# Designs tried in a protein design chat: VH-VL binders against q978t4. Part 1

No score or structure here was measured in a lab: all are predicted.

Target 1, 133 residues: q978t4
Amino acid sequence: MFDGSDLKNLFSLDGFLKTIQFEPEYIREGEISIIVPLRNNLLRIGEIMNGGAVMAISDAIGGLSAMTYPGIVNQVTVSFNTEFMRPIAKGPVRFISRVDRIGKSIAYVEVLVYDGENLLSSKSTGVYFLYRS
Structure headers, positions and changes below count from the first letter of each chain, unless a header shows other numbers; antibody chains aren't numbered by Kabat.
ipSAE, averaged over its two directions, is called F for ESMFold2-Fast, E for ESMFold2 and O for OpenDDE. V2 adds 0.75 times the mean of E and O to 0.25 times the DockQ between the complexes of E and O.
[cut] marks letters that were taken out.

## First folded at step 6 (VH-VL)

Design m2
Fold by ESMFold2, look of step 7:
Structure m2 (fold): chain C 133 residues (1-133), chain A 118 residues (1-118), chain B 109 residues (1-109)
Amino acid sequence: as target 1 above (133 residues)
Amino acid sequence: EVQLVESGGGVVQPGRSLRLSCAASGFTFSSYGMHWVRQAPGKGLEWVAVISYDGSYKYYADSVKGRFTISRDNSKNTLYLQMDSLRAEDTAVYYCAKRQSLEYFDYWGQGTLVTVSS
Amino acid sequence: SSELTQDPAVSVALGQTVRITCQGDSLRSYYASWYQQKPGQAPVLVIYGKNNRPSGIPDRFSGSSSGNTASLTITGAQAEDEADYYCNSWDSSGYHLGVFGGGTKLTVL
């Protein structure tokens, strides 16, 4: 099954995500949790986490949570929506993705984001098209 | 080959100050966060402080807050620890440690001994 | 006391398997990294994340985690493995890599 070293490799090969520092906390079928240090390259003016960074990391982890199921070799985002519920001023930031439903071609996923004081700060929902082997 | 070389340790009386330096080579110093970790004689490792790659974030162990200041000079590839109001319990070997982008310590210096005694 | 608890000492016969444990609440949320320290030397990273091994570390070193416990396992222990071993993790609030266990002295008989 898909593990933390696979996750690290996929981020390192991505031209955009390769600069994102993180540690996989755990990976289970349908669920990924990562810890992301809140570094300067993730901040906006005002020293809070950039909303685009929240969305980019959430989308990546959301789509990859489908990869924890056997037979899925790739995925692509169909739609993604994020609710920014409070600013993230302290890290590390925890991203938890969970597959709510997975069918033959489509996965429905949610991603929860917690700041360094364990406060729920953002919630996302995503829909992903699946490529199967 | 990554190298970290600490200096500035010595014997000092309580209430005095010392400045430690850590010279870095073999990697792009300005791309990595740096830490100080200390070890009292015969004891375990105790984390002291962290500074982000660009110096914008600093954080300290409660035992040293208000007395120690971490800093860096990226043009000189050097990490510093200014230690003020030294106490006997600050006696330790002080290591500088490189943080990988994955937030663990992949390289350590050999340490510099600070002895605080009256 | 530290937030991470390790047994202070453990012994293993040459060629046998040993497990060194580390317990603490932060390990429910974060993986531990493990450092080897030989007398008079600086610590060396041997395991990070759940079970990632840096280049140059022998494959007899492995890591695992369950609940609030992380473990370092050495299979086929060799004389050069005799050292102190420290676990390290994020603190319970998740601000920094500031929590070390008290260390475990491994003796290879």
Scores: ipSAE 0.007, ipTM 0.522, lowest interface PAE 10.7, mean pLDDT 86
Fold by OpenDDE, look of step 7:
Structure m2 (fold): chain C 133 residues (1-133), chain A 118 residues (1-118), chain B 109 residues (1-109)
Amino acid sequence: as target 1 above (133 residues)
Amino acid sequence: EVQLVESGGGVVQPGRSLRLSCAASGFTFSSYGMHWVRQAPGKGLEWVAVISYDGSYKYYADSVKGRFTISRDNSKNTLYLQMDSLRAEDTAVYYCAKRQSLEYFDYWGQGTLVTVSS
Amino acid sequence: SSELTQDPAVSVALGQTVRITCQGDSLRSYYASWYQQKPGQAPVLVIYGKNNRPSGIPDRFSGSSSGNTASLTITGAQAEDEADYYCNSWDSSGYHLGVFGGGTKLTVL
C-alpha cells in the first residue's frame, strides 16, 4: 500500500521522473494531487509544456493513486490515453489523479491537469493492472 | 459575500509569541488554500506562508521558517498563524488571503497589526 | 529564489494611459497577478492570468505579458486609480505565491 509519504522518493527512483520537481498537494485513498512548477526542462519549443511530460507525470500519479488502496503492492499500466484541451504555457501545473473504479486486478483512473490559471488542460484515462498481497 | 477577518494582533516584546486568526465566510473555506501576507509599515507586501485546503501542505517564507506555524480549522472556517520568537522585523500588518487559483489571491482581509517592540 | 522588480513610482495625467511593468524570471513561467492598495486599505486584486479582471474591476484595467515581464495597463486613468500597485507570481522554490514586486506608487495628475 502506498500512503503517499514517500512520493518524492519514488519519483527519484525513476530514471525519468527523478528530473521532475513537484510538491504534493494532497494524498488520500484513491486520490493524489501534486503541483508541478513549469520549468525549462518541461518545455517544448514555443515554451509550452511537453505533452510527453504531461502524460508521463499523469501516468505516474495515476498508477500511484491506485496503490493507495489496501493490499495493492504494485501496478502496471495497461493503457493510458490523454486528451489535450489546451496547451500549458504558464504554471504551476496541477495534476489530480482519481481512481474511478478499482476491481480485483484492474483499476480505472482519471487524471486531470490544470494550468496556472486553473484551466483544465489535459485529461487522461488510465487502466492499471494490480498486484495484490 | 466573501469575508476574511483577521484578529489577534497587538504589541509584543521580542522573543514573545502571538497567535493570529482569520475568520472566513462567504465561501467553502475547506476547498481553498489560504495564505498569510504581511506588510511592514511603509513597506511592500511580503508573502509569509501557505496552507493547502486540507492542511496537508504547508510552506513558509525563509524569513519566518522555523518560527511561524500556519494551520487551519475547517470546522470553524478559521486560519491561524502561530508566531514564535518574534523579532522587530516581524512588525507588520498581517493579511490573510484566499487562493482562488494557482496564481492569485482573489480576496484579502483588512489585516491585523502586529508590533514587536522592546 | 525568484524576484520581481517594479519601478517605485510612476505618474499619469488624468484620462491618459499608464503601464506599470513587473520584471522577473518567474514571469517566464507564470502569470502575474496585480493588486491595488490604497492608503489604509487591504490589497485588491485587479488583474490575473492572461488578462482577467475580477468582478467589479473597471475595464480600463488590463494585463499583458512578454518574456520575463508582466504589465498592468490603465487606459484612461481616473483619480481613484491613484494607489500602490503590486505584482505577484509564484516562487520557483515551491508551492506558493511567495513573490511580490516592490510595488509601484501611481500618482494621477
Scores: ipSAE 0.555, ipTM 0.858, lowest interface PAE 0.8, mean pLDDT 93

## First folded at step 7 (VH-VL)

Design p3
Fold by ESMFold2, look of step 8:
Structure p3 (fold): chain C 133 residues (1-133), chain A 118 residues (1-118), chain B 109 residues (1-109)
Amino acid sequence: as target 1 above (133 residues)
Amino acid sequence: EVQLVESGGGVVQPGRSLRLSCAASGFTFSSYGMHWVRQAPGKGLEWVAVISYDGSYKYYADSVKGRFTISRDNSKNTLYLQMDSLRAEDTAVYYCAKRASFDYFDYWGQGTLVTVSS
Amino acid sequence: SSELTQDPAVSVALGQTVRITCQGDSLRSYYASWYQQKPGQAPVLVIYGKNNRPSGIPDRFSGSSSGNTASLTITGAQAEDEADYYCNSWDSSGYHLGVFGGGTKLTVL
């Protein structure tokens, strides 16, 4: 079953995501939660988390949450939408993805992001095309 | 409800090894990251190591890296600290600590004393 | 490794207000948590995040953060508040939770 070492490996192979240090908080079928320290490489001018970084990390764990199901060997993003509800000025930042529906070819996923005070700071929805074995 | 009980402390000579255990109860052990924190007699708290819920992420203080190994057995609800190449400066009470969320430790064990002396 | 700086000792008269401070670069990016330790006992969490108290911690304990400084305030200090107090946060590199201040011994007069 897909676990924290698989998640670590997949991030390490990505040109952008390999710079993201994180701790897997939990993984189960259809759900991934990670804790991301708010390092300088994630900040924008004004010392808040870069909105693009929020989206990139959310998209990554959103798509990977589909891979917690058996038989799925890859996924690619079809659409991704983010509401930025609060600036993130302090970490660590928690990203929680959940698969709402998974079909033959498509998964629908939500990703919630919490700041260092555990305040909901962004919400994303994503649709992913699935490659099956 | 939540209990953390450390064991395995004792008196050993420099260069020797000890393995500490922390028995957990009253919560779903496999859902939480765990830490070791130590306190030399009369001194402050010093963080030692962390292990993620599934063991996929481990990190160590510079003072112990390469000598100490954190591990866990989720089927036994037990956290471990293997301490090799012990030095006099490793003398301390060793606590295991549970992380409720990544920002803080909500529960601590009572500690186990490790004394390293000739 | 990052440092969190605390004054080593502070005194307060019974019933009065005291503030214990913790300073460090990491506190610009992370909140501090605060632990009370009485002689011969394990630490006990008293404040986490910006200003959250765990169940069972008296409301005379509060926390605040500004810039690189976190503070623990005890209003109406009581004799049982006499203890060591440690702040804790992520280190400045952002790799782990467990950087502790040196501790502040609170004496209630």
Scores: ipSAE 0.329, ipTM 0.787, lowest interface PAE 4.4, mean pLDDT 90
Fold by OpenDDE, look of step 7:
Structure p3 (fold): chain C 133 residues (1-133), chain A 118 residues (1-118), chain B 109 residues (1-109)
Amino acid sequence: as target 1 above (133 residues)
Amino acid sequence: EVQLVESGGGVVQPGRSLRLSCAASGFTFSSYGMHWVRQAPGKGLEWVAVISYDGSYKYYADSVKGRFTISRDNSKNTLYLQMDSLRAEDTAVYYCAKRASFDYFDYWGQGTLVTVSS
Amino acid sequence: SSELTQDPAVSVALGQTVRITCQGDSLRSYYASWYQQKPGQAPVLVIYGKNNRPSGIPDRFSGSSSGNTASLTITGAQAEDEADYYCNSWDSSGYHLGVFGGGTKLTVL
């Protein structure tokens, strides 16, 4: 069961996510929230956050949120869809992942992303296959 | 009502240690990051340290790194600042500050005075 | 650099408008928060985000930003507004590192 204590460590073990700096805000069963500074490595042309970065971080915490449930030892993304409501020009950026439904083998997760003005900037729906112990 | 009450301040000699506490109430303490901010007499505010909601993340100002340790006990709704190898320039009122949703401090304690002098 | 700079002191006549400005590279990527501090008291949040006032803060306080600057504006300054004002923002290093400006002493004439 993932309790969030090693959230940063897990990111650091990922070849892509290790470059992402963040601060955990809170974690509970089925929900993870993190704060991501808006650094240059996350910016695209126009000084707005890279959409791929938004999706990658969203997917990561989305999967991890599913792992907060007992007995789940791993997960893999089956599908991930992101809607972008507005560009993120200022941070920090809050990512909130919530498990909407969890079954035996599949979890459905929603990830909301808010910019520095606390405006909803993206919404993602993730489907994850679950590995149980 | 959110309340933050610092304690543990006092007069100490250089090289000594002191431990500050911040008792929190009126909010879900375990859900928020907490900060220490200090203010030398007649000077401005200086950020000191941050700790995440569960203590898994800590970061310090360069001026205190290696000497100060921030910690928390969520079961007691208390934030701590262990100050070792104190220096005269550490003399300040130390505030605990609650992190808001993002990048600001929505609540502050009244502070506790730490005086480091020989 | 994560430095935020403010004018050390400004004055405003009673009932007039004053703007306190904070400048720093971090302000390009982050909003500033502003804190009012009166003598012998703890800082109090007065503005955060683009232009948000916490509950209890008079509407004469407003915030704005442009480029690498953020400003706190008091429209119709009152005597009780005399205080030190500090801006705050994230550290450019990318950590949740609070950076404060040097503070601005506001005198109400």
Scores: ipSAE 0.557, ipTM 0.858, lowest interface PAE 0.9, mean pLDDT 93

## First folded at step 8 (VH-VL)

Design q2
Fold by ESMFold2, look of step 9:
Structure q2 (fold): chain C 133 residues (1-133), chain A 118 residues (1-118), chain B 109 residues (1-109)
Amino acid sequence: as target 1 above (133 residues)
Amino acid sequence: EVQLVESGGGVVQPGRSLRLSCAASGFTFSSYGMHWVRQAPGKGLEWVAVISYDGSYKYYADSVKGRFTISRDNSKNTLYLQMDSLRAEDTAVYYCAKRASFYYFDYWGQGTLVTVSS
Amino acid sequence: SSELTQDPAVSVALGQTVRITCQGDSLRSYYASWYQQKPGQAPVLVIYGKNNRPSGIPDRFSGSSSGNTASLTITGAQAEDEADYYCNSWDSSGYHLGVFGGGTKLTVL
């Protein structure tokens, strides 16, 4: 089963995601939760979390939540949409992905993002193409 | 009711080793990150180490890095601290602390005393 | 390093209001949590986040934060509030929740 060490390894080997520090909170089939410190490299001017950073982390966790199912060896984003509901001024920031539906080739995923007061701050939906063994 | 019970403290000479245990009950141990925090006699609290819910993430204070190893056994609801190459400055009461979802420590054990003296 | 600085000691007259402060760069990006420790006892959480109080903590305890500073306020201080108070937060490098202030000894006069 895909676990926190797999998640850490995938982030560390990625050319972009390796800059994202996080601690796994839990991983279950179809669900990943991580805690992301709100470090300076994630801030925009005005000292709130960069919207692009929110999207990039949400997309990464969303796609990887499909890999918590057996037989899936990779995934690629098909579409991704984010609603920014509240600014994130303080962390740590919690990202929770949930697979809503998974088929042979496609997974549909939601990602919820909570700020340092545990207030829902962003909601995303993603569609991922699956590579199976 | 959440309970954390530390054990394994004692008096040892410098350079020796000790293994601390923290027995957890009253919550789903495998769902939470756990920490060790110490307090030298008459001093304040000093953070020592963290381990994530599944053990996949560990981090140490610089003062103990390379000498201490944090670990957990989720099947036994137990947190451990292996302390090697002990020094006099490691003398302290050692607490295990439960983290509430990465934000704060909601529960602490009673502590176990480690005394390093010749 | 996100060192948190607290005054070593503060006094308050019985029934009066006291504020204990905690300062550090990491508090710009993270809230502090506050722990009460009485002699011979383990620390107990009294405030977390902006101003959240765990069950069983009297409503005379409150928290606030602004800039690089977090504060614990006790209104109507009681004799049983005499204790050491520690703030805690994430370090400025963002690896862990585990930076403590040096502690403030509160004396109720």
Scores: ipSAE 0.432, ipTM 0.821, lowest interface PAE 3.1, mean pLDDT 91
Fold by OpenDDE, look of step 8:
Structure q2 (fold): chain C 133 residues (1-133), chain A 118 residues (1-118), chain B 109 residues (1-109)
Amino acid sequence: as target 1 above (133 residues)
Amino acid sequence: EVQLVESGGGVVQPGRSLRLSCAASGFTFSSYGMHWVRQAPGKGLEWVAVISYDGSYKYYADSVKGRFTISRDNSKNTLYLQMDSLRAEDTAVYYCAKRASFYYFDYWGQGTLVTVSS
Amino acid sequence: SSELTQDPAVSVALGQTVRITCQGDSLRSYYASWYQQKPGQAPVLVIYGKNNRPSGIPDRFSGSSSGNTASLTITGAQAEDEADYYCNSWDSSGYHLGVFGGGTKLTVL
């Protein structure tokens, strides 16, 4: 199973994700939580977190959460949908991914994002194709 | 009830080492990052170090970096601070503090006094 | 590195209102947390987030923020509120780097 260091390493191997600063909060089978400081590279006009950044990070940990299961060696996003409840103006920003259902080749994942006030700011549903060893 | 109890403080000469412990109870220790914060006599609070929930990541204040090592044993619900190459300016009450959900400390120990003097 | 600044000392008459302010760039990105410390005791969290009080903290304590500032307000100061108050946040340029204000000694007259 992944630990925080493994998660950091995986992010570092991704051309986009390597630019994201975060702290692993916890990693469990089917669950990943990270905390992202709200820095300028993540902000859009009005000093609000970029929605695309929210989605990209959410998608990333969503897929990775599926890889916490034994035998899962890779995954690719099939579909990803995000609802935004409120803008994120202050951090840190917590991303929590949970695998709701995992089959032989498909995983269904939910990702919740909370702002610095611990208010739910976005909710995503991801579907991932799984590669098994 | 959350409890944090520091121990290991005492009087030590400059250049020596000391190891502090913080015994945690009343919460799932392995789920939370832990911090050390110190306070020199008559001075303010100074953040010292943090360790992630699983010990994978450690960060230090510049003032202690390279000399102090934070660690934890989740099987024993214990946080540690190994202090090497101690200096007079390291004299302080050392608190262990529990990280809350995000960025603040919801619980503190009562602290343990470390005195570095010749 | 980031820093937080506080007035070193403030006074308030019994029953009156006092505001302790913390200023720093990190406060643009993070909420402050506030800690009360009485002589010979460990710090106690009194305010965090936008305006949240932990259990056991009197409702006369409140928090606010604006720009690069955060404030702790005591509405109707009591004698037992005499203490040192520290704001806390995090380095906006580096994750996991905690920072405290210099502390404010509150005297209740």
Scores: ipSAE 0.419, ipTM 0.835, lowest interface PAE 1.2, mean pLDDT 92

## First folded at step 10 (VH-VL)

Design t2
Fold by ESMFold2, look of step 11:
Structure t2 (fold): chain C 133 residues (1-133), chain A 118 residues (1-118), chain B 109 residues (1-109)
Amino acid sequence: as target 1 above (133 residues)
Amino acid sequence: EVQLVESGGGVVQPGRSLRLSCAASGFTFSSYGMHWVRQAPGKGLEWVAVISYDGSYKYYADSVKGRFTISRDNSKNTLYLQMDSLRAEDTAVYYCAKRASFDYFDYWGQGTLVTVSS
Amino acid sequence: SSELTQDPAVSVALGQTVRITCQGDSLRHYYASWYQQKPGQAPVLVIYGKNNRPSGIPDRFSGSSSGNTASLTITGAQAEDEADYYCNSWDSSGYHLGVFGGGTKLTVL
């Protein structure tokens, strides 16, 4: 039942992520894809996407991809690592999270980020602690 | 076919103003950052200014800060450079350049000559 | 420092191989792009990224990078390759994509 409206609502309730404009592309068990317009609030000096913004959005959808599984009521980041492979100078920017492994208490997630010309521009791995009902 | 056509160059006295235009066609202008690059006679290329795709970010070379203003009108597919308080060292051919999504300029105009002389 | 340094002039015999180099701190983190300029003409993109050629650029042009150095190589130089060549990259602070080398005048003998 986790869908694009749930995703929009969760972003809107977050003190930071509420500033991020995006469109859900698809959501399925273990996978979230969103499209983020590259607006000025996401740019660093030099007209490229802020690396912190890349990490923050990647972390958000990474953790939320675990919540696409039944019985998970919350999650928190344990560790998160990002490799910045290319500057992102043009949007829209596509973020794709995929759960690689999920257990009772821990999920391992990968997030891939593509620029507006569909070039892989960053790759993240995340580990999330799960709270279950 | 991508085209960038500069206009508005000419001969002006020091301290005067000039406005350059760059008419763009053949691509979605509102999706790309645009730059001005100049070349003084017998010299190399010198970057001047950048404006982001939506105009919300602008940045200038130190040599022109406070005197030049970059702007764009996405409804007219046109890039501008307002040059105030012109100096002799501003004499150059001025190119508009389109930024690709990769870190390079994929298209350049043919340039417009600005001559600042007494 | 964000400056890009190029030798001001290089010569090559017709049909021989030449390398034009570009050095700078920003090249440790960013690729260089290369532009050819003939007298009275606008610059033309020759190489971008590590070694990508735009359509219409002969396959004798190639790029490479290592450490703080980017190189443009012309294998089998032709008379029409005589031109000025500029490298370009981001400044080391990431403020703008507008750091140009001083240019290299290539003379084909």
Scores: ipSAE 0.007, ipTM 0.540, lowest interface PAE 13.6, mean pLDDT 87
Fold by OpenDDE, look of step 11:
Structure t2 (fold): chain C 133 residues (1-133), chain A 118 residues (1-118), chain B 109 residues (1-109)
Amino acid sequence: as target 1 above (133 residues)
Amino acid sequence: EVQLVESGGGVVQPGRSLRLSCAASGFTFSSYGMHWVRQAPGKGLEWVAVISYDGSYKYYADSVKGRFTISRDNSKNTLYLQMDSLRAEDTAVYYCAKRASFDYFDYWGQGTLVTVSS
Amino acid sequence: SSELTQDPAVSVALGQTVRITCQGDSLRHYYASWYQQKPGQAPVLVIYGKNNRPSGIPDRFSGSSSGNTASLTITGAQAEDEADYYCNSWDSSGYHLGVFGGGTKLTVL
């Protein structure tokens, strides 16, 4: 359970993210940005980033961004939709999550992904159910 | 004007420790990742370590892993490199470098010389 | 492990064009950044991204990439361009590491 007191340990709450090489760019209330190197384990045929990996990382930081608010101790994905604008062939890859709206039990989150050319490569919308202390 | 000023270099014997500092000014230090890069005399540049904006993530070159520790104090706008168990091959000018975006260094300090010799 | 290789030395006549090339697997998925270093001085960023020059860098410097290579081109070399040039990229195979090429000594004749 996360008490919201230590944002530095926020990423440790997700076992999947622990398997991904990344560097946090910033963490704010309602916002998370990370830099993900484009490594072989993230590539698919054609040497572009795996779409599932993009979605999984996006969903993970989307949920965690909701937990940056005080009193949010847990969250679960209700729905997650991703639109891919272009394939990602150049890294590093920036994932930016922003909470657009947060209610008592539901949070709406947008996650934007940029490739190494700083081109918007995917856009996700996530809905998360919130658990409060 | 962005400025990076390294200090703490000197001559030490093998096995000893040394702590380098990099004083940053002219930009929001706490918003950027910082790196250490070294250059042995007459040799090329070698990446040493990186630290995220808040110090939560640190990565090291294999050549220094387990011996060097990168850290920062954002309240003092200072980057540090704790070097333990120094070896002769650690002899180099040590530069602190600022990350611009996420894949290049836009500013470098003038470096501080570390000499490890018996 | 990621490695970047570049020729240790190249020469160019004054006013002529020279290309310094960097090769490595990481360049397949990353743009290179290029740094100029003169004796006794710190490295200076001269090119980054697809072909971006920082403020203060002459327009005779340009960057390009192809496959697993990246190149720095100086069109109309000047005497002050004599220096060591290093390419840099990120490791795409192991840990989140920076990688530098071995450096190229450019002599302006």
Scores: ipSAE 0.787, ipTM 0.915, lowest interface PAE 0.5, mean pLDDT 93

